# Designs tried in a protein design chat: VH-VL binders against Protein BCP1 (BCP1). Part 11

Target 1, 247 residues: Protein BCP1 (BCP1), of Saccharomyces cerevisiae (q06338)
Amino acid sequence: ENEEEQNGEEEIVNIDFDFFGGNPEVDFHALKNLLRQLFGPQESTRIQLSSLADLILGSPTTTIKTDGKESDPYCFLSFVDFKANHLSDYVKYLQKVDMRLSTFFKTMIDSGNKNCALVLSERLINMPPEVVPPLYKITLEDVATALGDDKHYDFYIIVTRKYEVNFDTDDDTDSGKRNKNKDERSKKRVKADEVDYFHEEDRFFEKYAKIHFESEAKKGVISSYMILDHEGLVKSIDELETEISTW
Below, E stands for the ipSAE of ESMFold2; O stands for the ipSAE of OpenDDE; V2 stands for 0.75 times the mean of E and O plus 0.25 times the DockQ between their complexes.

## First folded at step 4 (VH-VL)

Design v3 (from d5 with heavy chain G50R; framework fv_diridavumab; at its last look DockQ between E and O 0.69; V2 from the best seeds 0.00; counts 0 for: pae O 5.5 > 2)
Fold by ESMFold2-Fast, scan of step 4:
Structure v3 (fold): chain C 247 residues (1-247), chain A 124 residues (1-124), chain B 111 residues (1-111)
Amino acid sequence: as target 1 above (247 residues)
Amino acid sequence: EVQLVESGAEVKKPGSSVKVSCKASGGTFSDYAISWVRQAPGQGPEWMGRIIPIFGTTKYAPKFQGRVTITADDFAGTVYMELSSLRSEDTAMYYCARGPEYSSGWYDYYMDVWGKGTTVTVSS
Amino acid sequence: QSVLTQPPSVSAAPGQKVTISCSGSSSNIGNNYVSWYQQLPGTAPKLLIYDNNKRPSGIPDRFSGSKSGTSATLGITGLQTGDEANYYCGTWDSSLSAYVVFGGGTKLTVL
C-alpha cells in the first residue's frame, strides 16, 4: 500500500460508529432507501416499503450512525415478529416468493410454542464488517427484553442479496441461444463460476442455514433466502467475530 | 429406497404410558414430515399427529391433544410417539408414516411410506 | 363417525371396473388435495393416489383419481383378485385444525 491508501484506511478505522434504537422521527426515509437497496428496483415495487419501514420501527431494531441519534442511519438490523405481523404486506410478499416459505409460515402458525423473526438488515457499501457482531448481539438483547427474560425466536428468516462476479450480458447473446429451457439454465450456472457476498456474515448464515434457496440471477444480482434456528444464528455471528479477530 | 422400522409390540396396563419408536432405514427424516396413525381392530385409520423433525414442530389431532407427544432425534433418524393415560380403547396398531418432502409443501399431508405397524394392547 | 363419507362396500368380477366415492365439505375435500390408500388384510395402508389424481412410482395406471367440488373418486379398471382390500380416502381438514382426516373405508370384494 502507498501512503494515500494507508491514510484512507486509517480514516475508515477511526470513524466513530454509534448504535441506536430505531427512531420513528428520523429513520423512516433512510430505512426505505436501505430497503430499496436490499430488494433491488424490481422487487421493491412488489413490496409496500413504507409499511415495512413502519414494521421495522415498531420492532426490535438497531441502527448505526456517525453523527448522533438525530442523524441518518448508515446501517440497520431488525427482527420483525412473524406471528404478530403474519397478515402484513411483507409476509404476503414472502409467501409468493417460494412455496418453502409459505409452507414454513404455515408450520409456524400451526405450532403453539414456536415462532420466527423476519430479519431485515442492510448497510451502506464500505461499512466495516466489524460492526456486525455487536449489531446482532445488541438487537438480540432487545428481543429478549421484548419477549421476556432470556427468550429468543426459534427461527429467523433472512433475506439478502449476492452478485455474480463476472456477470456479462453479452455472453448469452453471443451463444445465439435465447430460450428458457433446462439446458440454457445449466449453461448459465456453468459459466457463472463465481458468486460473491455483499454482506460477509451471509457466508456463515449459509453454513448454518436449515433451509437455503436463491432466485435466478437478474442482471447479475441474486436474491438469497435462509431459515436459521437460534443456535445457527448465534454460531454464525460468533464465527464471524472469531474471523474478524484474526484481522 | 427408505423403510420405516417401528419398535416391537407393547402390552400396557390402563393408566400407564407407551412410547413407540420409528426409525428411517436407508434415509433420514430431515426433509419430511412424519405422522402417527393408529387403527383399532376392525376400524379405519385415525390420524394422531405429525412432526417436522428439521423444525421440531408438532401438530396433534384434537382427540389426542394433552396425552400424545411426538418427538424426533433427527440426527439418528428416529421419531417417537408417546401416548399417556392409556385406556382399553387405545388398543390398536400404531403406524408411523412419511409425508411429502418439504420442497413440495406439507399442506396436503399424504403419506407415501408406512411402517409395518406396532401392536399396542391395553388390558388389566 | 368419519368426517369423509365412503360407501361401506363395492364388488365386481375380475376384469371389470369399479368406482369408489368419497364425500366431504369445503373445509376438507373442497379446498384441499385428496389421497387414496389401499389396505390388504394384515398389512399397512399403501398410497395409491396423491394430489387428487397423481400416482406414486410403482402404482399401475389402472388406478386413477379425480375430484369435483367436495367429492373425490377412486377408479379401478381391469380388476384383479389381488385388489380385494379396504380403500380409504384422506385429506387435510382446515376447520378441525387437523392435517389429516380419513374416510370410513370401502371394502372391495372381487367375486
Scores: ipSAE 0.500, ipTM 0.723, lowest interface PAE 2.0, mean pLDDT 85
Fold by ESMFold2, look of step 5:
Structure v3 (fold): chain C 247 residues (1-247), chain A 124 residues (1-124), chain B 111 residues (1-111)
Amino acid sequence: as target 1 above (247 residues)
Amino acid sequence: EVQLVESGAEVKKPGSSVKVSCKASGGTFSDYAISWVRQAPGQGPEWMGRIIPIFGTTKYAPKFQGRVTITADDFAGTVYMELSSLRSEDTAMYYCARGPEYSSGWYDYYMDVWGKGTTVTVSS
Amino acid sequence: QSVLTQPPSVSAAPGQKVTISCSGSSSNIGNNYVSWYQQLPGTAPKLLIYDNNKRPSGIPDRFSGSKSGTSATLGITGLQTGDEANYYCGTWDSSLSAYVVFGGGTKLTVL
């Protein structure tokens, strides 16, 4: 039998998170699980997650772990080069999401004068947003090293998720549809205004995005897609860091 | 009503360069494909290239690759076309033209708003 | 020389119907949307048809477009004297590099 499985009730106030590069020998399955969480059950079946995890592990990638470099990551951020991977399964998937993405990729291919990264990031629910500014700064430094001195991508494709907060809790009291009400659009407006973020950084990315669009809500979860330029990405992270400093 | 206005007519010597500007009034360039099209006397239009100012991405017709540079200043609401190594065959009316919104999907094959055009004359 | 071929001219009397053809290949008309432009003397081109058969706002329904295989057709019914102009087809072409091409033009004379 399991005699004592209880951890101590002592509060751990300052947990140290360790930053590592991607490790192809260790991180593959944990990354696939985080990707499944990021895309959700329907979208994840439309992506070859093993292939995507391999792309991530071959790209500038930072992971966060608590139990040393050989443990599973709780968080990752990766910048996958679009040009090198424009024929990949993941790019084919993105092209089918919305014409704004497929058209953007067409202009990247046709012009050849701008470069783009596919950004993938996810973390376990309990990971604090305070890890995000250093995560981006470290990984952008790795990108600069990989591309050459102080070079960066021109654009970043960010795929993320949000959730819908429902203020309409009186549905049980209004069983019939007998009541004609001219203010029904007001209730829809109030209900539609209540969206919140799984990733706090998305508040800032959204503010600076060149292009932003969202899916229909499915069980209260909304997929969100953004294209940022480099200036917008850096400003977003700097503003998030400043906001965090006031917490 | 959106109107496109090219810079004034120019007379240039062979071997020089010309830079033509295009400004929009009553509308924006940022989220549209902006093309440059020329038309020599007695001939049909000839597409030279385009830019999408929100991204700064360009595409050029093969005939002009290496001689044409299209740029945008999104804050000034202005698109520029520079044509180098001018020859007498480059004498034409030059138009800027705006296609549909970027988000329409098939945004760069037609143009629904045209400037009045500006003449570039190349003579010695 | 144009990769899109149009007849050099067509003529018809007021009130009649006329068609203007545009011939291309699978690398242009065959796989891509076609647009049509009207150019009145001394003016810039004006979009008449896009997406093969759609009219911008303000273009009367007596102008129509169609596409079959590697050919496109502009149809004009109820001809008016003001329709006398040059007409151009346009589309994408990928035979060399993906770029926009126009036909050489068709001069419509209203008799």
Scores: ipSAE 0.444, ipTM 0.712, lowest interface PAE 2.7, mean pLDDT 85
Fold by OpenDDE, look of step 5:
Structure v3 (fold): chain C 247 residues (1-247), chain A 124 residues (1-124), chain B 111 residues (1-111)
Amino acid sequence: as target 1 above (247 residues)
Amino acid sequence: EVQLVESGAEVKKPGSSVKVSCKASGGTFSDYAISWVRQAPGQGPEWMGRIIPIFGTTKYAPKFQGRVTITADDFAGTVYMELSSLRSEDTAMYYCARGPEYSSGWYDYYMDVWGKGTTVTVSS
Amino acid sequence: QSVLTQPPSVSAAPGQKVTISCSGSSSNIGNNYVSWYQQLPGTAPKLLIYDNNKRPSGIPDRFSGSKSGTSATLGITGLQTGDEANYYCGTWDSSLSAYVVFGGGTKLTVL
């Protein structure tokens, strides 16, 4: 908000983004911070973040760093195998979030033939969305390697967030003229509560989601949950990439 | 009101297969779980399995595992049940039944809409 | 043999109350919601009760369900001649081989 007109020479700092596999020795602390950001202050208290970080770092994970492999990541994407981790604290948490998730997990366990990845991704707010398509592509390749025979998951559960844009038109037009007639027309500021995305990719994920539901807004933040099949995920990423190319 | 319309009666020989269809009137199955339940003469209902068409995920009763295949064509709004290696004991009324919407929570607890049933007779 | 146990038959006069019991185990009725079905002669089963005690639309309030421990009960008050039917309980079994299970059925005769 403070447009201090500092006429200072906007030093265009060129930041290079490099992709790295998850490193348990380096990325743990930063990952926990990003997880706190992803889930927010309230939900974070319901999750064992250290355990989740360990789970992530033990799974196919791609990170983005700016200061070399030994630096803290500014972004991560992880695909955590549901079946292998069905008793994890995180899965238990998800089961408690919504009955649709618990039902889905039950279905997955019962079917035996379908695989599901728990997708966790977060990045700093200033990270450009251009990094997202390669992030997913790289991680999918890692998954294919991990699963063997170029296999992929059948389903993906994505946990993300949206936010409410309070168009508080603070028309603080301080125009000074004292004219008296306070006709209290209570302009019911129709708070056009516009919902927006923290992550641009979520627009595309929603489009192809088989299941999508949201929580009630808490302090302007909405938790969003999506279940995609593999085709839907790939299409989402492709469309995002196409959109980015127009930018 | 959604109705489930099943295919016509079948007469089969032992060792053969039967495929019964169930079509939703007025729409697709979308997020519903569709179950197959059979009932032999003078017996109670027996759950065979279910499919969630949107996911293509199936669950079968242990008794029918390996002999039953449930499939869905969402575009046609139709679910199929195929039972192989038929025996005389498979003579029964076969019902398709709809459960609650997947989004409503647990879908395997009850069936609220039933078809009229398809009679399958296995006779040598 | 049915996983859930029901009495084979019950009878009562019009206007009376009847109860039908359904007995299971911890893996089925104990941990899961119970549903009840009415089957009139020559017809498909009809859902009467779901989630232990909820009635679908169109089911009169004279039908009631309850669950306690590993047992469930269907109650029918103000018995009518049209209530003569077979009644089945059903639930999910959460055992290793999880699947839907039904009772053996109860024939209700209105005297």
Scores: ipSAE 0.020, ipTM 0.570, lowest interface PAE 5.5, mean pLDDT 87
ESMFold2 (binder alone), look of step 5: mean pLDDT 89; pTM 0.924

Design v4 (framework fv_diridavumab)
Fold by ESMFold2-Fast, scan of step 4:
Structure v4 (fold): chain C 247 residues (1-247), chain A 122 residues (1-122), chain B 111 residues (1-111)
Amino acid sequence: as target 1 above (247 residues)
Amino acid sequence: EVQLVESGAEVKKPGSSVKVSCKASGGTFSDYAISWVRQAPGQGPEWMGGIIPIFGTTKYAPKFQGRVTITADDFAGTVYMELSSLRSEDTAMYYCARGPEYSSGWYYMDVWGKGTTVTVSS
Amino acid sequence: QSVLTQPPSVSAAPGQKVTISCSGSSSNIGNNYVSWYQQLPGTAPKLLIYDNNKRPSGIPDRFSGSKSGTSATLGITGLQTGDEANYYCGTWDSSLSAYVVFGGGTKLTVL
């Protein structure tokens, strides 16, 4: 029954995503795997991922799962309090990434009234971007509960990744032949669109970032670092939600 | 071109306070760090402190901590430096200067005001 | 007293080359970018070099900067009478008591 088989595939595509808080008893190993994906194999060796997973599980965190709260998460978002964790391995790692980050952190420490969150988020490649606005909304509500009195962080440090579009495109099509038109298109793409996003929300985060810088590409992957204020974070998510509603 | 316009010369008595203003003309403060640097007659520049308006944060040199206060009025595009408990040794030219775009730090100062002379005498 | 050490004076003839040194420590020059400023008599300091070796728009290429270890140098080639001024190096102190530090200055005399 080809129709039943197609209906089965369509039902699988319409997966029911549920949102849960971080659970130290269940989520630890899946979080480490998602963190390794976020940072890549090289940068992951410079970070104590087990310690970072513990920080996440002790912070406002939301996970997305399909098979109930005891299953592995396919997605997470966490806001790790900077001042409470400023001596952590992860902060020491970030201070070595770029002087802009270490100077910003010193500014936060010197301030009596300002604080920031270390934002960590990653998901499996096939997760739909439609999950992102509710993910941020729920986690920000948990932050308000944790800080009290509808409070929020002043700033957010977002670490993400991008990719070079033309990395590893050295193979021919099924025809095994190259042609002039194909070469012309490839050259135009390199000039006009050499980098693309793993996460759709990053387009809006970049637009509202107060500070944004990137690493050199390693095997076609670029690490991207952004600092947003609270207004910028909210605007980014609102604009993403608006764009998704037009799809 | 962005210019920094400082308030006029001040003559003050020992023990009083002085408040100097710095206004951006032809641009804004939002993306920049603003420093206050003084220079006594015949001496080199001395950094007093600064403000990063986009972060609402201040940093003061240890020598001036407790005597200097730097504030910003982002709507008016003006930064202020107030120095209290004035002594004769505070007689100097006081400059405001801006740092680089999209910087959370004090790497360098690319635009300088013309300076405000503050004289402390009895 | 300045944290960064510069020679008090340097002199050369028009058309010649001169270098001005700036010495610090690991907590300042060793870990951070160095800037250089020119101050003509009766004027505010003017930025000549930032990020160790970069020039702002309008600064001629005869001004150059370099950094090695805990020391930095400002190079001026093709000296002109108008270059007669005081020159100051500056950097950030990266310790927990971090603040901006300047050199004591070098007076350049064009003979």
Scores: ipSAE 0.014, ipTM 0.503, lowest interface PAE 7.3, mean pLDDT 83

Design v6 (framework fv_diridavumab)
Fold by ESMFold2-Fast, scan of step 4:
Structure v6 (fold): chain C 247 residues (1-247), chain A 123 residues (1-123), chain B 111 residues (1-111)
Amino acid sequence: as target 1 above (247 residues)
Amino acid sequence: EVQLVESGAEVKKPGSSVKVSCKASGGTFDDYAISWVRQAPGQGPEWMGGIIPIFGTTKYAPKFQGRVTITADDFAGTVYMELSSLRSEDTAMYYCARGPEYYSGWYYYMDVWGKGTTVTVSS
Amino acid sequence: QSVLTQPPSVSAAPGQKVTISCSGSSSNIGNNYVSWYQQLPGTAPKLLIYDNNKRPSGIPDRFSGSKSGTSATLGITGLQTGDEANYYCGTWDSSLSAYVVFGGGTKLTVL
């Protein structure tokens, strides 16, 4: 699934974006497609995406659309309650990713008084980052309404992806095993210096994350996992908004 | 090497509360679970509860549920244990102790111990 | 009382071998790792063994641990006068409210 990365996709920077709540009657298939983009082709086969789309539509969710509330969304953000959905397929998937996630989830269950949201967000590649701060602010207001007045989650699990800037898309045309003598340190330096974000907000999420870890790169794409507290999430979005104002 | 520094000895009256602190020196609490373990004179150690400071998540032994509160200030690198409704039987040494890295799933063993805080409950 | 059972005392002469047992149930020792602690008079407990049979850095190989079923054993060989102390086993209890449990302790006297 590479449709979102096609160069011919429409530029929409000069049109009005409208924000809507998740609509179970119209949003299901578009959300499922955005989830395939978020997780990529390999990881998507390990997740029941239809069930996850249903969880999203049953949770505080904001979509961004350009052609009214009954059109397809170009972007979504959802906060899925962990405790209400701790037996879900998606949580089972996350528990297998890393011991840090499974242990964190166990501590959430054991504590009794701490709440955690599973954060799911994706957008079409040509969406401007200027939509992100209002997206988070609106959806956090919906969370407060759902949880009661001024309440929020204590923690947020963010799953996202990054890419290697210098990933060789023509590696199949090279005959063989060039640069076999490159050591791991050289490869890690290149990866550290030349990794970029699909989502601009992730730079700030990483800065304030209590826990952050990443997968090994697969075809130049890296899965990134973060746990933030509420203060860290709010600070991340505020700093993104400040950075955008300088552009 | 990391050391756990506990607050000074306390003398309390029955019915009052006591709050003991534990601070990491030469290291941090960032990757660890911290337990509170008490030991009455001539008795074995008794686990009261634990905390993962970076998350503030706690677990208490059933005997102390409702009387003990464990909190953390991860910025200051300090963990606190407060025990309320004190009785003469609460007279003991109170230790903070570091468990294994919290993401190993086990904090049943403690590899680094504070020197202990004496709490005496007397009229 | 303690949920893990240890003999209250054991004694041996210098240079001899001594073993200290710790008995529990399937909800604790049977399904979880066992640790052992040495406590000298007036000091905090010191970790001797973790994960059933592993030694932390600085613990001599005279100290060993083993586990079989719902019981664990601490072995001390080449006994020294400095080994005179109280010894405690510990583990995680997986019952309804999982938590850390310790044995009642064994006082080792070196005669």
Scores: ipSAE 0.308, ipTM 0.665, lowest interface PAE 3.6, mean pLDDT 85

Design v7 (framework fv_cixutumumab)
Fold by ESMFold2-Fast, scan of step 4:
Structure v7 (fold): chain C 247 residues (1-247), chain A 124 residues (1-124), chain B 108 residues (1-108)
Amino acid sequence: as target 1 above (247 residues)
Amino acid sequence: EVQLVQSGAEVKKPGSSVKVSCKASGGTFSDYAISWVRQAPGQGLEWMGGIIPIFGTTKYAQKFQGRVTITADKSTSTAYMELSSLRSEDTAVYYCARGPEYSSGWYDYYMDVWGKGTTVTVSS
Amino acid sequence: SSELTQDPAVSVALGQTVRITCQGDSLRSYYATWYQQKPGQAPILVIYGKNNRPSGIPDRFSGSSSGNTASLTITGAQAEDEADYYCNSRDSSGNHWVFGGGTKLTVL
């Protein structure tokens, strides 16, 4: 009974996708909605989403749209410069998430010659993964232009999400079996050891991550944090592109 | 049981360079900071710098900036310290030492495992 | 004074308590780490993070700090405690590490 999801996917698959730079005049509200999706209801209350949307619009950013540059984006990817924004509310949030992030950021600040990008990306659930490799390649070209030709960040901090897969099970009661006659009494069980990806590229990012850690599940959703070097980022996207070519 | 094995003693001429190696065995190399500390004969300990191999980030003490280069080769689990423009006052024992896992945080940075030291003598 | 200052020598009678001090402005913000070095040997970690002992370090060793001063205390000194003791912490910038000049402990 995924009629809404099925109709959305059919609509998107039959439309021409175009890539655009971030548009401060029209993208702000759609970016905030995508960020709320990325972080979830609970974490979103700990983040100044309006300030973060402004950081995105002031950074190398690519959006995907179907009805021209003045329409709402279905997808975005942004590389926010860490050192230029190290006093931002978003960095303060990340420093409180986990000691590994605060330690990494101190290491970047202590180093005069290393820098990292805060990677932010989200898309509507029915977007085809085939858009991901060109999305990263275009945005990395914009980064090279912003930093100077042939330049890139040393590291990338990726924030993403995963989900626990629900499963049906028999009544696991010691006392025995009961009659089941009403579906509204039935509840789904979540397998603690069964997890899947919202973003297909994350399988490759995890493979090449120098650091990877995850939150405890909140309503079946797990926040995932990864730090990749430039080589790892490029390899991840190239491997995703290769896998897609076999589809 | 983690051990740091350093290269052998060196005798160098003034104005030359020396490169000392420090190979880690047992445990994870890339996740730990590696520091270099020297000690001139009869003198105290002096921190020269360090590297966090997983990130390739380095720090150098002001006194050694421009003369010291610290590198790491993750494939061989080996850290290196190269000191250039050697002077007689660079005659010392050079130690490598491992910090805690960087993921444990840097607030109370400390060196828990030490190499046995490499004697470098700058002749004449 | 941006560097860490230690007295060059101190003595203690066997079984008595000795306090080795380290002084510097950076110690107002950062804890000192303490190392023991015996002749011809590499240093060993004795105290880190104010008052934590690595595995294998006897309970008689403890650390403390107040203002710009950090201290290593040995309660009931033993003959094998005779060594040089170095404090280590951040410099005035907070970005580099510096050692104190070292204190030679003689156990009488």
Scores: ipSAE 0.006, ipTM 0.521, lowest interface PAE 9.3, mean pLDDT 83

